VH-VL binders against p93756r25to151. Designs and how they scored, part 1

All scores and structures are predictions.

Target 1, 127 residues: p93756r25to151
Amino acid sequence: EIQLGSKLVVGENTLWVSNNGDFALGFFNPPGLLNRFSIGIWFNSNSIPYDQRKVVWVAGAGVVVSDNSSYFELTRNGELVLFDSLLGVPVWNSKTNRFSVSSALLRDDGNLVLLKDREEIVWQSFG
Unless a header shows other numbers, all headers, positions and changes below count from the first letter of the chain; antibody chains aren't numbered by Kabat.
F, E and O stand for the ipSAE by ESMFold2-Fast, ESMFold2 and OpenDDE, each averaged over both directions (binder to target, target to binder). V2 = 0.75 x the mean of E and O + 0.25 x the DockQ between their complexes.
Where letters were taken out, [cut] stands.

## First folded at step 1 (VH-VL; framework fv_rilvegostomig_arm2)

Design r01
Fold by ESMFold2-Fast, scan of step 1:
Structure r01 (fold): chain C 127 residues (1-127), chain A 122 residues (1-122), chain B 110 residues (1-110)
Amino acid sequence: as target 1 above (127 residues)
Amino acid sequence: QVQLVESGGGVVQPGRSLRLSCAASGFTFSSYGMHWVRQAPGKGLEWVAVISYDGSNKYYADSVKGRFTISRDNSKNTLYLQMNSLRAEDTAVYYCARDYYDSSGYRYFDYWGQGTTVTVSS
Amino acid sequence: QSVLTQPPSASGTPGQRVTISCSGSSSNIGSNTVNWYQQLPGTAPKLLIYSNNQRPSGVPDRFSGSQSGTSASLAISGLQSEDEADYFCAAWDDSLSGYVLGGGTQLTVL
């Protein structure tokens, strides 16, 4: 489980991973943009050829952040926020601040969910 | 510790193909993007191509686009440059270099190989 | 073609301060950080300055970088004979979706 306050920062090469390791969520460079980053989910397997990996979900239909200290955070307010540190503004958020989010989970089917009381799904990437 | 060793250079006729390799050691190769950079005799450096850590994104200099293909095999810790339709102006020392992200997310070449020479000559 | 513009040569005497300029545009230096590489005669390039003004371990503090607008500069204080080398600036270019480098500056220590 991903706890409130957890961040992914551009350049740290850290990932949120499903319990079985089959899916990863992290920053990637969209086609055409090496120094701009999106948040996405992909199937995380060494058995998949490097040129055939597919991103199955992207935040905000592919909004991008700059390549300096930008981050993706599950805020203590219960929102997923993609923050562009160069511009000093959030470029996307889940808008779940009133949903009483307690944690996030990247499920083994690749669905990123926000949970109330560690059980009830109140937001999901597939929805 | 960190080492990059290029190989595969040689003398080749115009219009032919050549494949360069860069063997990486001393770090987790699959965590880093990789570059090819070349230097013609007596000239400056020219960036050629980059590949992301997972191979999903590739970018090329306009001068080589459509002729060169960058690829990698993370299971072998090896970077490749497939060079097709070679021209005299491709004559250069070819370096591989590691793409590093700093804490602010900006990229630079933190380690370079010693280079391999490609001469395109009839 | 060199997208970033550097003077082809620079010179100084031991102890002098020399500055090497690098001029670009809004799509490269104006939007991305500048890195500098040193190439000693007969060797591969090595990283000298990254992210406009940072030094890797082992680079003396007499080397410094700066960036303003669409230009960058490398300053070498207390010039020494071993600084004789070619110096290259480099930056990502958003419009080209690739790295661009300057043509290089050959520094001669007189």
Scores: ipSAE 0.005, ipTM 0.529, lowest interface PAE 13.9, mean pLDDT 84

Design r02
Fold by ESMFold2-Fast, scan of step 1:
Structure r02 (fold): chain C 127 residues (1-127), chain A 121 residues (1-121), chain B 110 residues (1-110)
Amino acid sequence: as target 1 above (127 residues)
Amino acid sequence: QVQLVESGGGVVQPGRSLRLSCAASGFTFSNYGMHWVRQAPGKGLEWVAVIWYDGSNKYYADSVKGRFTISRDNSKNTLYLQMNSLRAEDTAVYYCARGRYSGSYYAFDIWGQGTTVTVSS
Amino acid sequence: QSVLTQPPSASGTPGQRVTISCSGSSSNIGRNTVNWYQQLPGTAPKLLIYYNNQRPSGVPDRFSGSQSGTSASLAISGLQSEDEADYFCAAWDDSLSGPVLGGGTQLTVL
């Protein structure tokens, strides 16, 4: 379970992973875009090369950020935010600040969900 | 184990041509972008060229553009650098390097031992 | 001439901390990540740091990287005699459509 305030930063090589390890959420470099990064979910297998990983979801339908300390955060207001630190602006937002989000969970089926009271799904990546 | 081995270097007169080869082993060669990087005697590193994992895209340093051609044969796990119209300033050790993250060519995580090219009259 | 600027030399004694600077511009370090390479005498370069501050497996945590604005820095803590080498910074340059590298810093362990 991903707590409010949790953050992924470009360059830190960290991931949010499902409980069984089958799916990962993190930054990746889309092919052909030099040092530009998207946030996405993919099937997490050691046998799948980086450029052949099947990305099953991408925030903002492929929105990219620069590599200058850009980040993906579950804010304390309950939003998922993709922030471009070079531009100084959020480039994508789940817009869930009024949903009473308590946590996030990357499910074993690859669906990223935002939970109210740690139980009720109020937003999902595959919606 | 992962390994890159360069060959084809030598002493050559200005205006002549050489072809360098880089034999890859221990990894799936077709999944990685590949680079040539050179180092002149007593000097720093200079990037020369890149080719994407599938051969679809190539970039060159301005100093070699129009004279050098990068290519690859994924069935033979081999990278090539065709060097035409060689100049004295092309004298260097030429390294084959693997691009980290497969199509992303901003980090070189595996290097060969290098092959020496000397352009001299 | 090198696109990224490094001091040509640096020195320290065993156990001390040494930092090596790398200065660029908005088209390279200002918007792209920095890599660092270590070259021991007579050998091929080795990737030491990628994505500004990440270490490949096998690189000791004595080596760390940082980036701020158009500059980057490599820090070596607990300096050891084995660290005597040339160190190069590198970054993608958007205007040149390719990687650019510094001139290298020769580190001497006194």
Scores: ipSAE 0.006, ipTM 0.531, lowest interface PAE 13.2, mean pLDDT 84

Design r04
Fold by ESMFold2-Fast, scan of step 1:
Structure r04 (fold): chain C 127 residues (1-127), chain A 121 residues (1-121), chain B 110 residues (1-110)
Amino acid sequence: as target 1 above (127 residues)
Amino acid sequence: QVQLVESGGGVVQPGRSLRLSCAASGFTFSDYAMHWVRQAPGKGLEWVAVISYDGRNKYYADSVKGRFTISRDNSKNTLYLQMNSLRAEDTAVYYCAREGYSSGWYPFDYWGQGTTVTVSS
Amino acid sequence: QSVLTQPPSASGTPGQRVTISCSGSSSNIGNNYVNWYQQLPGTAPKLLIYDNNQRPSGVPDRFSGSQSGTSASLAISGLQSEDEADYFCASWDDSLRGYVLGGGTQLTVL
């Protein structure tokens, strides 16, 4: 499970992965945008070359951040926030700050969920 | 530009019910979590309840849990507080408040003027 | 009783610096941000400080906030007669799953 306060920073090239490893969540460069990064989920099978992976979800319909210090965070108040560090503003937010979020989980089916009491789904990327 | 206007307060006897309304204008109401906060005469502020932007998640102070119900109608830009089984200690000015966005906590960025509820025999 | 502890009163003279404390626990201030509200006599409260130390537009830089461990404080420098008001700290409590506020501090400008 992904704990409150956990971050993915563009320049660190880290991922959140599903328990079976089939799905990954992380930063990527959208085609044609060398200095811009989106956050997304893709099928992470070792049988599929990474340049052929299909992105199944992107935050904010593909909003971008501008630099290597930008980050995606599960904040202490229970929000998923995509923050552009160069511009100094959040560009996307899950708006879940009163959902009593205790953790996040990237499920084995690729659904990113926010959990209440580590069990109840209160927000999800699917639907 | 942002405006919150409470109504529905009054004098009621113990054990009765009362419904408060908060009319919101000047912002996209459906994008914000909303709160009720009360203040007894000559006392401090006490948080009462919150409702998420889509109405699906609600939290209550222990003092009102099981008696009060928070709800909203995003098509009417209106927040409600249904108060059942009223007690003398529920006597207070009730404020409607908006919760703003931030990377941390920005809970009550705009407040209404309040509506007075008096529970007396 | 309030969950967050504030002194019931504070006082100062014009031009002085006054500090108001707010004490909590690991389930609230120790893990969540603190906001401060100012309530002038006869009016609704107004947001003064958010996210421990940020000021909304229109709040003078004489007002500042800080947080350390399970406590927070509001500092008012260059105290003015218009600052005479009640001040409340607030946070979210993870165990109660709700907002908690201090009992308020009545500031008098002598």
Scores: ipSAE 0.007, ipTM 0.553, lowest interface PAE 12.8, mean pLDDT 85

Design r06
Fold by ESMFold2-Fast, scan of step 1:
Structure r06 (fold): chain C 127 residues (1-127), chain A 125 residues (1-125), chain B 110 residues (1-110)
Amino acid sequence: as target 1 above (127 residues)
Amino acid sequence: QVQLVESGGGVVQPGRSLRLSCAASGFTFSSYGMHWVRQAPGKGLEWVAVIWYDGSNKYYADSVKGRFTISRDNSKNTLYLQMNSLRAEDTAVYYCARDSPYYYGSGSYYGMDVWGQGTTVTVSS
Amino acid sequence: QSVLTQPPSASGTPGQRVTISCSGSSSNIGSNTVNWYQQLPGTAPKLLIYRNNQRPSGVPDRFSGSQSGTSASLAISGLQSEDEADYFCATWDDSLSGPVLGGGTQLTVL
């Protein structure tokens, strides 16, 4: 479970992982783009070949940030925010600040969910 | 099956031009950056050039800047290397290679995960 | 000359552990992850290790990679005759705005 205030920073190479470790959420460099990063979810299991570790979800339909100290945060207001540190602005937001989000969870099926009262799904990555 | 097949190599005199092609199949070519890498006989690998997925940006090794031009035609799934003002030291096997399509950390922009078999360029008179 | 420095040769006997070093600078290995390529005689290179220590499908676990500071290493445990090949380290160089490779290490299995 991901707590309010948790963040991923491009320069720190940190990940959020599902309970069984089969999925990871983090920054990646999209194919063919130099020094640009997106937030995504991909297969993380060692049983899955490198060439089959496909990205299954991308925030904001592939919006990118610079390779500095840009970050992805579950804010204390209950929003997922992708912030571009070079531009000094958020480039994507889940817009869930009024949904009473208590935590996030990267499920073992790869779906990132925002939870109310630690149980009710109020937002999800899969469309 | 994912494949890259180079063509266009041959024997050419110094100062002349040659164009190499690399035909891609088995993947969405327009989604990947592409590289040219060469290897002189009995020597190591030397990176030559890269082109972004949409053709919008290109980078070259200092040894070929101003002489070589990388390009692509996404409608034909083909990568090109136009080589002008060829020199004896350009003699090598030329490989095309696909930029890694998988996730990268902040420090991992390039890995070349699929390589062609190479095409030989010999510059001599 | 190569931007990354590797020993030109290495050798070992079957069953032994061999390591191949790769030295760079702050603008390359010090800031970016390292890839390793294996080139068997007469063939095109193949990606052997990516992101310092990750293996593509089909690469045995006796191949491993590591990185510390401005240097990286490839380790081959339980050396086998089919490991006889040239090995190249590679990374991105921030100052040159491009990939850089080592000169290669020719591994001989004695």
Scores: ipSAE 0.014, ipTM 0.550, lowest interface PAE 7.8, mean pLDDT 84

Design r08
Fold by ESMFold2-Fast, scan of step 1:
Formats: structure tokens, sequence, C-alpha cells
Structure r08 (fold): chain C 127 residues (1-127), chain A 121 residues (1-121), chain B 110 residues (1-110)
């Protein structure tokens, strides 16, 4: 579903969404931190109070980026990378460059998976 | 293309209430935070309120806290501003504006044409 | 008075470079990015500069922004008669938990 080379950029406000729309993957402001962004997965619903919002996965717990040009990418070599554009360096990655990743899928249960040959799960966010 | 159309403005007496609406089209309304910004006749812009993409977070200017309520109906692609206890200083053109982010803290990338509220005795 | 301070007016002649200042504090411009909005007479505002110095598609490169400490500036080079408008700076304020704007600067092209 999500192709190699696909990016989410902080300033573009784009999301990767599960097929049924129940989960979203994107940037968010961690609790207590304004103008700092983490990448995560949450239940995609209207009217859930802020303190009750459930983030089911966060890349590199505690890792943040500060500017609108920072991005989360499924790279052409098959890695998920969180890139800090201010520092010019990746701050987190899935380390899946040898797994022959062909695509990613945010499943309807909120699990982000990396697929080989668009069928075989070789990495997952849950676990 | 993105369009925002405000409605509900009019002339009201001090102390009364009015509800503004903003109909959105041309983008995924449920994915973005939305703002109200006002402009008194011949004066500058004043930010009024913001609501996050899912309605869970709201912030207000001190001048309207406790009197105005921002809300949204994502199934109707519509933003609302409920204005209670209106005062003469609330007289302004009210614009709805789209945030470039879902969680707040962005910039206003698109604006409506505004709806006029006049509070007069 | 507005939370962010701008001069009420500015003027220039065609071809000149004009700058409009915007002064704030540590809770707004000191910690957050500045955005600029242009309002042509009789029209709704439009986004001119975002994130201190970025231009939306369609905004000429004659317009540029900068930020240093608790202040920001909008620069307009090669001033044209069509630039005659009100210009507003804006930023999030951490202590007020809201967006704050400057009072606006009315630019006159002489």
Amino acid sequence: as target 1 above (127 residues)
Amino acid sequence: QVQLVESGGGVVQPGRSLRLSCAASGFTFSSYAMHWVRQAPGKGLEWVAVISYDGSNKYYADSVKGRFTISRDNSKNTLYLQMNSLRAEDTAVYYCAKDQRWELLGYFDYWGQGTTVTVSS
Amino acid sequence: QSVLTQPPSASGTPGQRVTISCSGSSSNIGENTVNWYQQLPGTAPKLLIYSNNQRPSGVPDRFSGSQSGTSASLAISGLQSEDEADYFCAAWDDSLEGYVLGGGTQLTVL
C-alpha cells in the first residue's frame, strides 16, 4: 500500500491511514512538549479527549524533531527512517535494509508492517 | 481547490448569542485543525480560537474565554463558533481559517471571505 | 495593544527595499516560528510567509522573512504598487496558550 520512497513531512500534515480509517500514522506533539514532534500511530477518531487519546506505537520512545522540514520515510532500500532536518541526520530507523522490503501497510488493527513481495511480514511495530 | 465559506453573521444586541458556521471543501476536513480569526472595523486581525482535527483540543483568546465555544462536525465538514454574552467589542468580520496541521501550532494556509457580526444596542 | 509589536505604517517607492519589523517576547517569537499574512484592501488575508522564512507556492521571491531572538522581519525587495496592503505577523504564545498577532503595518507605495 505504502510504496518505497513515501514520506511524511512535519509541515505537510499528511498521514498514512489504515484501509478502514480506524488508525493513523503521523507526527504529533508529545504530552508536555509544544513545537516538538514524534512519529506514532493512534486511533483515528473525532472527539476523544486529549488525555484519553491512545498512541499505540511511537518510534524511538522520547525521540523528537523540532522543525517543519523533518520527515518519516520508507526509504528505497526498505528502511523506515525518522530524519531530523535541522541536524541533517537520522534519529531513528527500523534497520530493515537487508529484509528485501517491497512496501509497508498500516493494518486495520494499528500494526505497521513491512512486507516482502507485498505478502510476507518481515518487520512489525507491535513486538 | 480549498474553499471555506462562513455564514451566520448578523446584527445582535449586547448579551445575546449567535452561532457562526464555516463550510469546508476541497480538502480532508477531518485531518486539520481549524481557527477563527476576527477583524474589528478598520482594525487589525485578532485570533479567536482553534480546534484540533478530532475536536479533543481547544484553545481560546483570553478576550473570549468562557463566552465562546468552538466545535466541529467532521461528518458535515463544518466548523462552528458559538458566541454567548456578546459585547460591543465583539463587533468584527469573523474569518474561519485552515491550519496546515491536525494538532494545532501551524499556520493559516487558507482563509474564508468572512461573515460580519455587529453587536449594537 | 497587540501582543506582537509592529510599526503602524511603512512606505517606499517602486523598486525600493522595505522592511517591516515584528517584536515579541521569549514565550512567542523566542520559542516559536513566525508567520506573515498579507491583506489587500477589501479582501481576506492570505498567507505570505510561514515558518520564519518559507514562501508558499505562488508568492514571489521578492518577499522574504527572517527571525532573530525575540524579533522577526518581513522584507519586500523591488517594491511594486500591488504590494500596497496591510501586513501582519503571528506566532503561537506558550504562556497565553494561543496565537498572537501584531497590530498590522499599512504599507503605502508612494
Scores: ipSAE 0.005, ipTM 0.540, lowest interface PAE 13.4, mean pLDDT 85

Design r12
Fold by ESMFold2-Fast, scan of step 1:
Structure r12 (fold): chain C 127 residues (1-127), chain A 122 residues (1-122), chain B 110 residues (1-110)
Amino acid sequence: as target 1 above (127 residues)
Amino acid sequence: QVQLVESGGGVVQPGRSLRLSCAASGFTFSRYGMHWVRQAPGKGLEWVAVIWYDGSNKYYADSVKGRFTISRDNSKNTLYLQMNSLRAEDTAVYYCARGEDYGGNSVYFDYWGQGTTVTVSS
Amino acid sequence: QSVLTQPPSASGTPGQRVTISCSGSSSNIGSNYVNWYQQLPGTAPKLLIYRNNQRPSGVPDRFSGSQSGTSASLAISGLQSEDEADYFCAAWDDSLSGYVLGGGTQLTVL
């Protein structure tokens, strides 16, 4: 499980991965925007040609951040935040600060969920 | 430590093909975009190509489009440059470089290999 | 020709300050970060400055970068003999969809 305070930073090449390894969440460059990054979830498999992989979810309908130092964080307040460090502002937020989030989990079906008491889903990427 | 080691250079006649390799170690290769950069004898640096971390996107300098193909094998931690229809002006030291970015974009090259020399005789 | 313009040479004496300029356009330096690479004779290039003005670990504070509009500068203070090298500016170019570099400046420490 993904603990409060965990973050992904552009350029650190860290992924949040589902328990069986089938899905990954991380930064990627949207087509045509090489110096801008989105957060997304995709099928994480070397057995599928990369040319044919599909991003199944993107934060904020594909909102982008500037390069290096920008980050995606599960804050200690229980929010998922996409922060643009060049602009110094968050560009997207799950707005779950009052949902008593204890952790996040990337499920084996690719659904990113925020959990209360490590069992109750209070927010999800799908839907 | 991060290491990049190029190989496959040599002397080749115009119109022929050559394949360069870059063996990566000391980091999770599958999470970085990779670049080829070349330097003609006594000249400056010229960017050649980039490939995204997952191989899904590629960009090339106009001087090599249609002749060069960048590829990677993440299971072998290896980057490749297939060079077809070689010209005298392709003569250079070829460096592989790690793009500082998970997705395959490169704002800057934080690590470079030592280079491999390609000489196209005319 | 190189896409970014640098003077072909620069020189100074030990202890002095030297500045190397880099000129581009709105599609490169005007829209994207500038990076600087140092190449000692017979060696591969090394990252010297990234994101206009940031230094990697191990680069002395004598090296600094700046950017304004479509131009950038590398400043080297307290010049040392080991600073003799070629210096290249670089940036992504949105119109070319590629990374572009300057022609390089050969720095001589007299």
Scores: ipSAE 0.005, ipTM 0.543, lowest interface PAE 12.3, mean pLDDT 84

Design r13
Fold by ESMFold2-Fast, scan of step 1:
Structure r13 (fold): chain C 127 residues (1-127), chain A 126 residues (1-126), chain B 110 residues (1-110)
Amino acid sequence: as target 1 above (127 residues)
Amino acid sequence: QVQLVESGGGVVQPGRSLRLSCAASGFTFSSYAMHWVRQAPGKGLEWVAVISYDGSNKYYADSVKGRFTISRDNSKNTLYLQMNSLRAEDTAVYYCARDKGYYYDSSGYLDAFDIWGQGTTVTVSS
Amino acid sequence: QSVLTQPPSASGTPGQRVTISCSGSSSNIGSNTVNWYQQLPGTAPKLLIYSNNQRPSGVPDRFSGSQSGTSASLAISGLQSEDEADYFCAAWDDSLKGPVLGGGTQLTVL
């Protein structure tokens, strides 16, 4: 379970991973772009080559951040925020600050969910 | 115990070829882009080449384009540098280095060289 | 023909703060983050700073980086004798499509 205040930073090469390890959420460099990063979820298996690991979800339909200090954060207000550190602005936000989010979970089916009271799904990546 | 160990250096005449190897251990080699960086005696560092995690994408310094070929064998955790048409100015210690960054599509590089080998010496001399 | 420019030498005494500069252009430092490497005599380089100002695990906080415009700086506070080494800056160059490095600065601890 992903706690409030948790961050992924482009330059740190860290991931949020589902309990069984089948899915990962992290930064990736979209095709054709240099030093531009999107946040996404992909099927994360050692038996699947990297070029065949399909992204199943991207934040903001593939919005990008522009440097290695940019980050994706589950804020203490309960929002998922993609922040461009070079521009100094958030480029995407889940808009869940009124939903009483207590944590996030990357489920074993690849669905990223925001939970109220660690049980109730109040937002999800798949719909 | 993340480690890179270079081998294959030696003394060769101008116009000849050498193949360098870099053996990786202690990490998932197939997940990282890899670089070659060289250092001439008493001089600074010069980047030589990079290869993507899967070997599908490569970039070279202008000084070595058309002469050097970077390759990898992920089943053997080994990086290679094939050096053809060697010149006196290719004389250097050659380091292999791991790229710190994670690159899903292999289209962009260089977060940092976070792990370096000890180097292997190439001397091009008549 | 982008190349990063560093002073060839720098010096200090134990406990002092020393700063090493690195100058580039809009295609490298002006558009991309800067990395710094330490090379002790007879050894391979070691990553010291990445993403302008981040330290890898195991690098003391007395080492810090900064970047402004087309220039970057490495600062070493509380200088120690074991800091005597060559220091190199590096950045990706958009024009050359590859990393470029500085010529290195030889730091002497007096």
Scores: ipSAE 0.006, ipTM 0.538, lowest interface PAE 11.1, mean pLDDT 84

## First folded at step 4 (VH-VL; framework fv_rilvegostomig_arm2)

Design n01
Fold by ESMFold2-Fast, scan of step 4:
Structure n01 (fold): chain C 127 residues (1-127), chain A 122 residues (1-122), chain B 110 residues (1-110)
Amino acid sequence: as target 1 above (127 residues)
Amino acid sequence: QVQLVESGGGVVQPGRSLRLSCAASGFTFSDYGMHWVRQAPGKGLEWVAVISYDGSNKYYADSVKGRFTISRDNSKNTLYLQMNSLRAEDTAVYYCARDEGWSYGDYYFDYWGQGTTVTVSS
Amino acid sequence: QSVLTQPPSASGTPGQRVTISCSGSSSNIGYNYVNWYQQLPGTAPKLLIYYDNQRPSGVPDRFSGSQSGTSASLAISGLQSEDEADYFCAAWDDSLSGYVLGGGTQLTVL
């Protein structure tokens, strides 16, 4: 379970992983771009090389950040925010403020969900 | 370049009204939430009100709720604060500020105007 | 009395590191981002730090922010005479449905 305030930072090689390890959420470099990063979910399979893994979901239809201090955060307000540190602006937001989000969970089916009271799904990546 | 210019301040007696304006230029005004923040002489900053980019959502400090009304005219790039039933404690420099935060609860003010002075005295 | 608590004054000498504290509660700093504003004498406030620890373009890296629990801190390293100003912390407060600011800390460079 992913707590409020949890962050993924470009360049830190940290991931949010499903309970059984089948899916991972993290930053990746989209094909053909030298220094651009997106946030996505992919199958976390040992048999597929990192640069060939198929992303099953991307935040904001593939918006990019351009700095290795940029981050993806489950904010204390219960929002998922993708922040571009070079531009100094958020480039994507789940807009789940006031949904009373208590935590996030990357499910074993690859669906990222935001939970109210740790039980009720109030937002999901698979729409 | 981004500019915010406040106007409408002055000296007024208790119980009367004033309307402040903030003229915005150098950015797409209709894309940003806007705030009013005030500062009494020799005191710290006090947040007054916020209005969303489209005018649909408004929030007020408890000290001004029911007396002040925030509004905007996106066609004129102008923010307003209608101040009714003015009290001595409303004496302050009033600043308008642009909100660069994405949603409710994550506000921050990246540009501020120079302020307009409101003095409420008998 | 302000909702967020700051020391009324702080001081240092050129080249030193100075830290300004900001104490809140679960409804403000404990749940929401902290921003810092600098106000030079006779001027409007200016954004110094946003989202706990981010610097706007043009703010030198000797200014840094941090947050832990219901408190936040502004650190100024390599203190310079032009840093003499009032510093305010700020955050949204969910119980008040409003933006709250600290009382301000007047920094004197000795």
Scores: ipSAE 0.000, ipTM 0.540, lowest interface PAE 15.3, mean pLDDT 85

